# Designs tried in a protein design chat: VHH binders against b3qqe0. Part 44

Target 1, 332 residues: b3qqe0
Amino acid sequence: MKINLDRTSSGFCIGVQGTIHVAEEKLNQSGELYCLGDVVHNEVEVKRLEALGMETIDIPAFEELRDAEVLIRAHGEPPSTYETARRNNLAITDTTCPVVAKLQKTAKMLHQLGYQVIIYGKKIHPEVIGINGQCNDEGVVIKHPDLSDEAEIAPLDLGRKTALISQTTMDVPGFYELKKNLEKLFAEHGHRNPGTKSGEWMAVRDIDITSEKTGGRAMPELVYKDTICRQVSSRNGKLRDFALANDCIVFAAGRKSSNGQVLYSICKDANPHSYFIEDVDEIQPEWFVGENGKPVESVGICGATSTPMWLLEKVANYIGKTFGDDSGNPDA
Below, E stands for the ipSAE of ESMFold2; O stands for the ipSAE of OpenDDE; V2 stands for 0.75 times the mean of E and O plus 0.25 times the DockQ between their complexes.

## First folded at step 16 (VHH; framework vhh_8dlx_2)

Design v06 (at its last look DockQ between E and O 0.01; V2 from the best seeds 0.00; counts 0 for: pae E 11.7 > 2, grease 25.1 > 24.2, placed apart)
Fold by ESMFold2, look of step 16:
Structure v06 (fold): chain B 332 residues (1-332), chain A 120 residues (1-120)
Amino acid sequence: as target 1 above (332 residues)
Amino acid sequence: EVQLVESGGGVVQPGRSLRLSCAASGFTFSDYAMHWVRQAPGKGLEWIGWIYYSGKTFYNPSLKSLVTISRDDSTNTLYLQMNSLRAEDTAIYYCARVHIEYTGDAFDIWGKGTLVTVSS
């Protein structure tokens, strides 16, 4: 049986890799580092870093912490976190992913320009909390693109100039469905960009928003910016193709990771012989036996964006040694 | 049109230093985070580091002691300083701007790359 490890579509994006590498460097040098929230949604990786001396803290502990070094993870933090750090004399190692940092700046600038900011995203997600903090928590967070949740849309002021942005990890089709439905909703209220028949909103660029010169130019009343990270979203298609190409799939991720569960569902939809694990101790030998009692010909090993590559390699090695078709040692 | 053009590559002896440049045009350079990545022959992309629009830097720990990323907003130029080069540092070096897609057409904006060959 062949063992195929997905080295290209699984594992940390470049921003999370940076955060993990900085955390490792600090821990190797000093043996101590506080991290505000789980550095990544993977229990195995968090435990590994905690064994090196990292201590995960929550907001209440952070608010009481004094004269210490704290790592800000890739998802970023709202402005109030940095204000608390200043007051408490905390040394911040801020590894907010550049994509997230740019999005936070975008949200802040749109809010400062007077826009009602709509955030396509999940209200309790740390990234959205950070983005909305840039809008003084006045952003309208919408998760359901069909506008079916009346509580989500109730805060909308349909007469106010409005900007739509997204949490970086949302789905692209949903973003454009939401945009279409918002265009209809605002147009039915009589609010359209001047000169549009359909009530279309205008795409805006970073230069339009973040340039110091933007303040001298009128921007359209109704705008949007597709802030979804394509590096992350393109993994869905690649992961599906990987699942289709193998007889069975072993998917490794943290069970508490909602993104990991979504990615696993993609594997399971494409290949019913997909199995979720957190680590090698959950692997069952019957997974590698085909319907007619013969061994499967290929096993694909993949994971979520939060699954470290070393864990995927550990899984591949375990399966190869325990159930593999590797014949005798070259020296045998 | 957004463009990134790397330069400064070439053949260099082991143990020497090299500075790569990335000339940026078509956007407000000072508003963007920038990064360097490399690709050795037959290998995948390897992250080198990031520099935020604030000037703050983060590096791949395996390369941290060997590289320095800097930016000059007055000339719209990103730099990669590399020291004590080894044969394993032979790669195509790319600079990149992280950007957020507009209307489904967006790409991460990458330069065409500059080849660095470390050999005697």
Scores: ipSAE 0.000, ipTM 0.332, lowest interface PAE 11.7, mean pLDDT 81
Fold by OpenDDE, look of step 16:
Structure v06 (fold): chain B 332 residues (1-332), chain A 120 residues (1-120)
Amino acid sequence: as target 1 above (332 residues)
Amino acid sequence: EVQLVESGGGVVQPGRSLRLSCAASGFTFSDYAMHWVRQAPGKGLEWIGWIYYSGKTFYNPSLKSLVTISRDDSTNTLYLQMNSLRAEDTAIYYCARVHIEYTGDAFDIWGKGTLVTVSS
């Protein structure tokens, strides 16, 4: 029986991996660490970190906390969080994803340059809160790319120089749809980039923003920056292929993970011999018996975005050891 | 208080249609993606589908032809239309709110569920 572990379509993104790694290091050093908000939506992982001394706190608790170390998660925090930390003498371990950090910097710079900043995203999302905080909470957050929500677009100043950016986890098609609709809206109101008949907004690079700040060439009035993280792209297709490539699929994820449920359904649709687990204790021997009564030839191990790789490895090892050819299983 | 309340369940004959409702209260419904899931007797949780705050829907491929999810943000209500019901569709049906975070999406609020029994 061949065990195949999906290392490409499962597991934490690089940003979250970094957060977890830093958390582990800090916990190993001090034995205690506060985390502002949930580090990951996987109970097994959370429990592991808690056993190491991690304590998850919410915003109210954070506001009352004094003289402690606090981990900032990958999605980042607004400036107000850091101010609170300073006021309360909190040591901040900042694990903001570099992609998000760059985005925050971009937002800040655009705002400082006088741009109305439009954020394609969800207003209540922690990342968007952080980004908008860099804009003194004056950003316009739009989550409906068709501009159908009047409340979202009400604060728009159609005569103001404007920059469109995105929450990193938003969909690429939606972003460009929003861009197109904004272009149309602004153009209809007579606001266009000079020299453009179509009213197209111009892509901005980091160097352009820097140049503007240093007294270089002025940036266009209407600009956009695609700030969507491509690493968080849909893993659905790859996962389906993975499911098809194995006789049996063991899918590990938290029960509360909506992403996990969705991805599992994809696996199960592709391979009806797919099984959902949170941990190894849920694994059933009968899963690894084929229709002919013989052991399956291949077992695929995969999980959700919130599933730690070590857990997947644990599952793989468990199956290999327990049900593999070397396990001494008489039925092997 | 944040709450989800499912309704519309009951006993139906095979081949019939049923529409379930999920009433949301205590939060800005339009800001959240919503899911439908079900649990048949003796079986695990099965994901049915979800609707994004934009109204975009995604379905379990196995159920796609049988279900339609919609939402009315003006009434804070989520709907699940089921057609051509089978005995296998007998389950407790739950609506769930999704909290979308950088570290992954999670169900953060569940309804108590509504029982659908498909029986001749």
Scores: ipSAE 0.166, ipTM 0.666, lowest interface PAE 1.8, mean pLDDT 89
ESMFold2 (binder alone), look of step 16: mean pLDDT 80; pTM 0.802

Design v07 (at its last look DockQ between E and O 0.01; V2 from the best seeds 0.00; counts 0 for: pae E 2.1 > 2, placed apart)
Fold by ESMFold2, look of step 16:
Structure v07 (fold): chain B 332 residues (1-332), chain A 120 residues (1-120)
Amino acid sequence: as target 1 above (332 residues)
Amino acid sequence: EVQLVESGGGVVQPGRSLRLSCAASGFTFSDYTMHWVRQAPGKGLEWIGWIYRSGSTFYNPSLKSLVTISRDDSTNTLYLQMNSLRAEDTAIYYCARVHIEYTGDAFDIWGKGTLVTVSS
């Protein structure tokens, strides 16, 4: 039986790797570190870091904390979190993923320029909370690209200059579907960029936004910036190919991880012999036994962007030792 | 105008050290995570590492023991210290406000680069 570990589309994204690395360094230096919220959406990894001295705290506990060091996780935090930290004399170790931190700055600058900011994303997701905090919580969060949720679009002011951005982990096709539907909606209201027949919005870069902020060239009234992380979005196709290439799939992730559930669904759609686990104790022997009691020919092991590679390696090693055939080994 | 200007490159012998600088202007430098990237002749871009606003660093694992990134927010300057230089470290070195692998908006802001040549 061949055991294939997916190292290209599974495991921490580089932003999470940075956060975990810094957390480990701080814990090795001091043995103590507070973390605002779960450092990653994986209970196995959170417990590991807590055993090293990390203490996970929530917002109420953070509000009461004084004279301590607090890690800001990769998802980022709204400005109010940093204001509290300054008031309480907290030492902030900010490991907000660079892409998220840059997106927060983009949202802030667009808001300061007077744009109505539309955020393609999930309203209760920590990343969106942080982005919207940059907009004084006045951003319009839309999850459904077809504009089918009237409550999502009710806050829109169709006559106001407007900028569309996205939570970094949303799907690319949905972002462009939303852009197209917003273009139509605003155009039907009579709001278009000058000189456009179809009411197309202009793609902008952060350098364009910074230039306008400092008195340079002005941007059009209706703009968008595709802020979706391609490292995350490119994983879906690779994971599907991986699932198709193996007789069965063992997918490891935290059950609370929405990214984990989405990626597992991709595996399951591609290969009906896909199985979800949090750790090795959930593995069933029946998964690796084919017709007539013989082992399946290949097993693929993969996981989510919140799954540590060491856990995937643990799973691969466990399956190899427990159900592998070790062909040709003498007893000697 | 937003600018990043790298300096400190040149020809250096193997085994030596070199310190690169990146002068930033036109934006609030202290608000940004800053990055170093390099491109060796005939190769693609290679991420070196980044430094968070907090001053903590994270490096490409293959380069971790060879480089140190630091920042001086009072002078808006980013630094890359490279030690024990090897011929394969010959490259154009860029500082950046964005990591190309994380966005679909490449070159949102990068400097023009500074060439380092490691040769006897």
Scores: ipSAE 0.523, ipTM 0.810, lowest interface PAE 2.1, mean pLDDT 87
Fold by OpenDDE, look of step 16:
Structure v07 (fold): chain B 332 residues (1-332), chain A 120 residues (1-120)
Amino acid sequence: as target 1 above (332 residues)
Amino acid sequence: EVQLVESGGGVVQPGRSLRLSCAASGFTFSDYTMHWVRQAPGKGLEWIGWIYRSGSTFYNPSLKSLVTISRDDSTNTLYLQMNSLRAEDTAIYYCARVHIEYTGDAFDIWGKGTLVTVSS
C-alpha cells in the first residue's frame, strides 16, 4: 500500500503557516497570547494552540482588552484595529501575510490618489474589511463578476477614476470576468482611458503608483491590478487530480469547515472511495479494502486549506502503521 | 438568539419529491450564505450545496441533478428541493449558516436537522 500525502494543494497557505509559527513562538516564550479572531477553522489545531496558551478573542473583547499581547492573523486588519491597540496599550504581533500587506498598501495608495477602489471579494471577509479599511471604508466590494447584484454596483461612480483589485483568495476567472464587465459598463457610460477605443483598463503593474507622487506620468483613469494569490488558486483542480490518482482518499478537515466539505465533495465526485475525517480515530479498516477483497494499492491523504500539515502527516503515518504491509506481522 | 430550524422531513417513497425548509431567526438572513448538508445513518456528513445571498448556488456534483436550493429573504427561509428520491437519500438534513474566515468558510450555526426516510 502506497501512501501519498498531498503537500501542494492541501494545508495552510504560506501566510497562515507564518501566523501559526509566530503564534507558537510567542506562546513558547510567554505562555499566553491573544488572537484576534480564529486563526484557523480546524478544531484539532485550535485545541493544540489553546493548550499552548492561546486565547481567541472577538472584536468586542479586543476593544476591552488592555495591556496585553495580541496576534493579528494573516488576513490583516484595518487601521482601526491598530488604533484600538494603541489606545488600549496592546502589543501587536502582526503576522499579516506579505501578499495581503502589499495589497493593503496598494489599496491605500490608490485611494489616496483619488481612485474609486473596487474590491473583488466578499464584503464580510476579514481580508476585505482590512483592505477596505485602507480606503476609509469607501471601497466598492463586488462579489458577482456579472454585475448582477444591484446592491453591489449601486455605489459605483461611473465617472470617477477607478481601480479594480481583488481579495487574494478569489478566483482568477471571476476577477477577469469582472474586469471585462466593468470595462464594458464604464465604456457604455462614456468613461474610457484616453487612447483606448475599447475602453480597456490598464494594469497597474505597468504603472508605478509612486510615480504620481513623485511628479511622474499621471496614471490612467481606469486601472486594475490582479492581486489574487496564486498559491491558493487552482487547488480545486489539483485536488481532483490527486483524488483520481489514488485508489482511496482520506480527506482530513474540521467538521465545521464549509470549505472542507466543498473540497471533500470534489474529491468524492472524482473518487467515490473518498472518506472524510477530523482525526485518525475516525478511520475505518474497510476503507482500504478494494472491491476484490484485497488491500488497495494507493491511499491519498489530503485536506482543506484549514487543515494543518502535521495532522495530514499524522493521518498518513497512522494509516501506514495500522493498515500498511508491515501491519501483517502478528508476531510484533 | 440565532437559530435555524429545519422542517419538512418525513417518510417518502422512492421516486417522490420532497421540499425541506429551514427557518432562520435572530440574524439578518439575507446577509449570509446558507448551506445544506446531510448525514445518513452510520455515515459521515455529506455536503449538498450552498446558496449565496444573491441567490447564486453551488452543488455537490454528485447531487446536482437531484437537488435545488433556494431562499426567500422576505420570510428568512431556506429551501431544499429534492427530486427522484432514493433509499440512499435517507438522512438527517441540516441547514447551516456560513461564517467567513481567511482560511476558509465555516459553519457557525446549525439547525437540529430533519429526518428524511426514503422507503418503499
Scores: ipSAE 0.065, ipTM 0.622, lowest interface PAE 1.9, mean pLDDT 89
ESMFold2 (binder alone), look of step 16: mean pLDDT 81; pTM 0.810

## First folded at step 18 (VHH; framework vhh_8dlx_2)

Design w01 (at its last look DockQ between E and O 0.01; V2 from the best seeds 0.00; counts 0 for: pae O 9.4 > 2, placed apart)
Fold by OpenDDE, look of step 18:
Structure w01 (fold): chain B 332 residues (1-332), chain A 120 residues (1-120)
Amino acid sequence: as target 1 above (332 residues)
Amino acid sequence: EVQLVESGGGVVQPGRSLRLSCAASGFTFSSYTMHWVRQAPGKGLEWIGWIYRSGSTFYNPSLKSLVTISRDDSTNTLYLQMNSLRAEDTAIYYCARVHLKDTGDAFDYWGKGTLVTVSS
């Protein structure tokens, strides 16, 4: 029986994993580390790290903190956080995801170039807060791509050159729907890119933005940049493929996790021999027996975005030891 | 050689308390997170709780009121205090080590376990 662990479409993203890894290393060295906000949206993981000596602090506590080490999470922080850190003589361990860091830089440059920056995302999300911070908090955050929320669109200046970007974890269809609706909205108010009849917004690349910033070619007035992380957006498809590639699927997640339920449904749809667990104690021996009465040839272990990798590894190890032939390193 | 040896198991009546011990050797005990897990007959492994180097503990919510984990680094010993034992607590109890560089629940070493039987 081959055990396959999904390390790509399950668990924390690479950015979050990096944060956790750095946190662990720091805690092993010093025994103490402050973390600004929850390192991840998993209570068990947060508690684990806290037990190692991590202290989760909020913004008010951070502002009062002096002469300490503070971890910045994968989703990043606004410039104000770094300013406070400098002022308070805080040593920052910055684990901002490279994708997010790039996005922040993009947002900053667009803002510096005079663009109204529209951010497809959730206003209260830490990543969006960080991105908007690069825009001096003047960005317009829109969550509803159909522009149905009047409060979200109220700040829009329809006559201003405008750039649309996205929170990294948003859905691709929604982003392009928002783009389309913004195109219509601006065109209806007489704001169109020159040479365009329908008022289409133009895609821009990093090189285009840099060029304009350095005095090169000017960008159009109405632009967009797809800044969605493809690792996250492609997860559903990858998970489906993973489910199809194994005889049996063991899906680990919290029962109350909506994301977990959705992703499990994807697995179940692709592979009817998919089973949901919160922990190893729920695993049934019957799951690993094929219709022919023989052990299945392959077992896939996967989970939700909020499922820590250690749990998946735990599940994999448990199944291997309990039901597998002692042979296979899940990573071989 | 890393060794974990559980002791203190036996037959107990319902409602009684029991304290299990795990003697650790072959490694720097104080540098590791330690876990208790159990396996009832015919059931899967059930996690009980962990204790970190600092002494901080975290428990299975279903067992939190019934168990206390402690450690004595001077004697390299891990403890599991169980109170108000029930028939359903009948299981083999294991202590397990976790390396901090590994994800918190990757057990790298296990004891042989000690059997606890709760019966009238």
Scores: ipSAE 0.008, ipTM 0.261, lowest interface PAE 9.4, mean pLDDT 88
Fold by ESMFold2, look of step 18:
Structure w01 (fold): chain B 332 residues (1-332), chain A 120 residues (1-120)
Amino acid sequence: as target 1 above (332 residues)
Amino acid sequence: EVQLVESGGGVVQPGRSLRLSCAASGFTFSSYTMHWVRQAPGKGLEWIGWIYRSGSTFYNPSLKSLVTISRDDSTNTLYLQMNSLRAEDTAIYYCARVHLKDTGDAFDYWGKGTLVTVSS
């Protein structure tokens, strides 16, 4: 049985790599570190870091904490978190992913310019909570691109100047579907940028937003910025091809990982013999036996942006030694 | 308006150390993660590392032991310390407030660069 480990499109994105690196460095230096929320949406990795001295805390515990060092994870935090840290004399080790930090600034600038900010994203996701905090929690969060959830769109003021942005981990086709549907909705209520036959909104860059803030050329009333991280979104197609190329797939991720659930669904759609695990103790021997009673010829091992490569390697080694008589190397 | 100006480049001998500076203006420097990137002759852009708003650093693993990034928020200045320079470190060095893999807003997020030539 051949074991194929996906080293190119699985494992921590660079933002999470930075967070984990800094956490390990701090723990090696002092042996203790508080982390506000799970450092990554992967319980196996969280437990590893906790064994090194990290303590995961929630918001209530954070509000009572004094005179300590706290890590802010890659998802980022709203402004209120930093104010609490100042009041409580906390040393903040801020590892907000640079892409997320930039998006937070974009959201803040749009809000300060008076735009109604629409966020394509998942309302309870930590990243969206941080982004909306930059908008004084007045952002309108829409998860369904077809506008099928009337409660999501009810807060919209269709006559107000409006900007569409996205949580970095959403899907690109959904973002542009939402943009199209918003263009139609606003145009049907008589609100469109001048000169647009279809009611198109204007694509803007952060430099355009900065130019308006500093008294430069004004943007039109209806704008959008595609803030989806392409490092994350580019993995979908590659993962589908990987799933099709193997007889069965073992997908490792934390069940709390939104990206992990999306990527697993892609694997499952492409290859019905795809199996979700958090760690090796969930692996079942029958997964590796084909319909003829003989071992499958290939096993693909992959994971999410929240899955450490060491865990994927552990899975590959376990399968090779447990279910493969004289199996090949776990890596290509 | 937004300006990033690198300095400190020049010709240096192999094995020497060099510190580059990046003077920032026109934005709130202390609120940004700042990056160093380089481009060797005939090569693509290579990410060196970044420094978070909090002062913690993250480096390209291939360069980790050779470089140190620091920041001084009181003077709006980003630094790159390079040690044990080799001929392969000859490059134009850029500071940026955007990661090189972010394809969205490249213009005005980068300095013009400073040339480092390592030659005996």
Scores: ipSAE 0.576, ipTM 0.831, lowest interface PAE 1.8, mean pLDDT 88
ESMFold2 (binder alone), look of step 18: mean pLDDT 80; pTM 0.809

Design w02 (at its last look DockQ between E and O 0.01; V2 from the best seeds 0.00; counts 0 for: pae E 4.0 > 2, placed apart)
Fold by ESMFold2, look of step 18:
Structure w02 (fold): chain B 332 residues (1-332), chain A 120 residues (1-120)
Amino acid sequence: as target 1 above (332 residues)
Amino acid sequence: EVQLVESGGGVVQPGRSLRLSCAASGFTFSSYTMHWVRQAPGKGLEWIGWIYRSGSTFYNPSLKSLVTISRDDSTNTLYLQMNSLRAEDTAIYYCARVHFSETGDAFDYWGKGTLVTVSS
């Protein structure tokens, strides 16, 4: 049985690598570091850092904490977190991913310009909470691109100037499906950008937003900005090809990772013999047995952007040792 | 108008140190993560590192022992300290402000660059 490890489309994105690096440096210096929320959506990595001295805290504990150092993770935090830190004399080590930090500024500027901000994303996700905090929690969060959830769209004011943005880890096809459905919805109610036949919304860039904010050219009433991180989306095609090239796929990620769920769905769509794990204890022997009772010819090991390469290597070693020809070797 | 202006480049002998500066204007410098990148002759862009708004840094592992990034938010200035320079460090050095786009670009604003030539 051949074991193939995906080193090109799996593992931490550069933003998460930065957070882990800073956490490790701080722990090396002091042996203690508080982290507001799980540092990444991977419980194995969280436990590794906790063994080095990191203490994961929740919001209630953070609100009672005084005179301490707290790491802000890659997802970012709403303005209220920084207000609490000032009141409590906390030293903030802010490792908000640069992409997320920029998106927070974009959301703030659009809100200040009077736009109804629509956020394609998951309402309870920490990134969305941080983005919506920039909009004074007035942003409309939509998860279902087909607009099928009436509770999601009920807050929409179809007569307001409106801007669509996205949580950085959402699916690109879903974002554009949502854009098309919003264009139809607003146009059906008589709200279109001037000169558009189909009611198309205008793509805008950060320089367009800052130009209007500073008194330059005005933007159209209905706009969108594709804020999805392309580090993750470029992996979709490569991951699909990887899944097709193997008889069986073992995908390792944290179950709370929205990026992990998207990437696993790509694997499963390409190869029905794809299996989701968080760690080696979830691996089942029957996954590696073909229809004739013999081992499958190849197994692909891959993971999400929050999956550390050491975990993928652990998975590969476990499968090779446990289900490979060497499993009976007394030296193994 | 967002502007980033690099300075401090020039010809330097191998083994020496050099400090580059990047003067920023037209935006709230203290609220952005800032980057250094370089491009050697005939090569693609190489990321050097970034500095968070908190002052923490993260470097390209291959350059980690050779460079230090710092910032002075009171003067809106980003710095790159380079030590033990080698001929392969000859490049145009750019400072950048972070942005991701639909095309995968990581930066929304770049300086014009400053040339560093390491030659004996």
Scores: ipSAE 0.266, ipTM 0.693, lowest interface PAE 4.0, mean pLDDT 85
Fold by OpenDDE, look of step 18:
Structure w02 (fold): chain B 332 residues (1-332), chain A 120 residues (1-120)
Amino acid sequence: as target 1 above (332 residues)
Amino acid sequence: EVQLVESGGGVVQPGRSLRLSCAASGFTFSSYTMHWVRQAPGKGLEWIGWIYRSGSTFYNPSLKSLVTISRDDSTNTLYLQMNSLRAEDTAIYYCARVHFSETGDAFDYWGKGTLVTVSS
């Protein structure tokens, strides 16, 4: 029985993994590390790291902290965080995801160019807070793509040149729905890109933004940039393929995780021999027996975005030891 | 207090259609993505689908042809239309609200569920 662990479509994103890795290294070296906010959206993982010496601090505690090392998480921080760190002589270990860092730079440049920056995202999310910080907190954050939330759209200046960007973890359909609705809204108020009949917004690239900033070609007044992380958005298709490639699927996630339920349904549709667990104690021996009464040839282990990789590894190891022949290295 | 109350369940014959309702109260219904899930006897939770605030829907691929989710924000009501019911569709059906947090999307409130029994 071959055990296949999904390291691509399951678990924490690469950015979060990097943060955790750096945290572990630092903790192994010094035995103590401050982390501004929860390092990951998993309580079990946070507790594990805390047991290693990590101290999770909030913003008020951070503001009072001096002469210490502080880890910045994958979703990044606004400029004000770094200013505080400098003022308080804090050593920053910055593990901002490169994708997020790029997005922050994009937002900053758009803002500097005079664009009203609309951020498709969650206002309270740390990533959005960081992005909006690069816009001097003047960005307009919209979560509802149908523009039904009056409070979200109230700050909009419909006569101002405007750029639409997205939080990295938002859904692609929602982003483009928002784009469409914004196009309509601005057009109805007489604001359109020149030469456009329906008032379409134009896609811009990093090179376009840089060009305008350096005195090159001017960008249109109404623009958008798809800044959604494709690693996250492509997970559904990859997970389906993973499910098809194995005889049996063991899917690990929290039962209350909506994302987990959705992803499991994708697995189950692709492979009817998919099973949902929260932990290893839920695993049943009969899952690994084929219709012919023989052990299955392959077992795929996967999970939700909120499922830590160590849990998936735990599941894989458990299955290998309990039901597999001693020879199955999941990394082979 | 947030409340979700499912209704419309009962005993139906195979091949028939059934429409379930979920009455929401205690929160701004129109601001939330809503889900339907079900649990068959002795089985785990099965996700059915969700409906976004905008009315956009996404379904369990295994059920897509058999179910339609809709919402009426004026009455704070979520609907699940099921067609061509089979014995395998026997389950308790729940509506659930999704909360968006820093830690991810989670079901924060559930109804008590309504039982659907498909039997000849």
Scores: ipSAE 0.041, ipTM 0.571, lowest interface PAE 2.0, mean pLDDT 90
ESMFold2 (binder alone), look of step 18: mean pLDDT 80; pTM 0.795

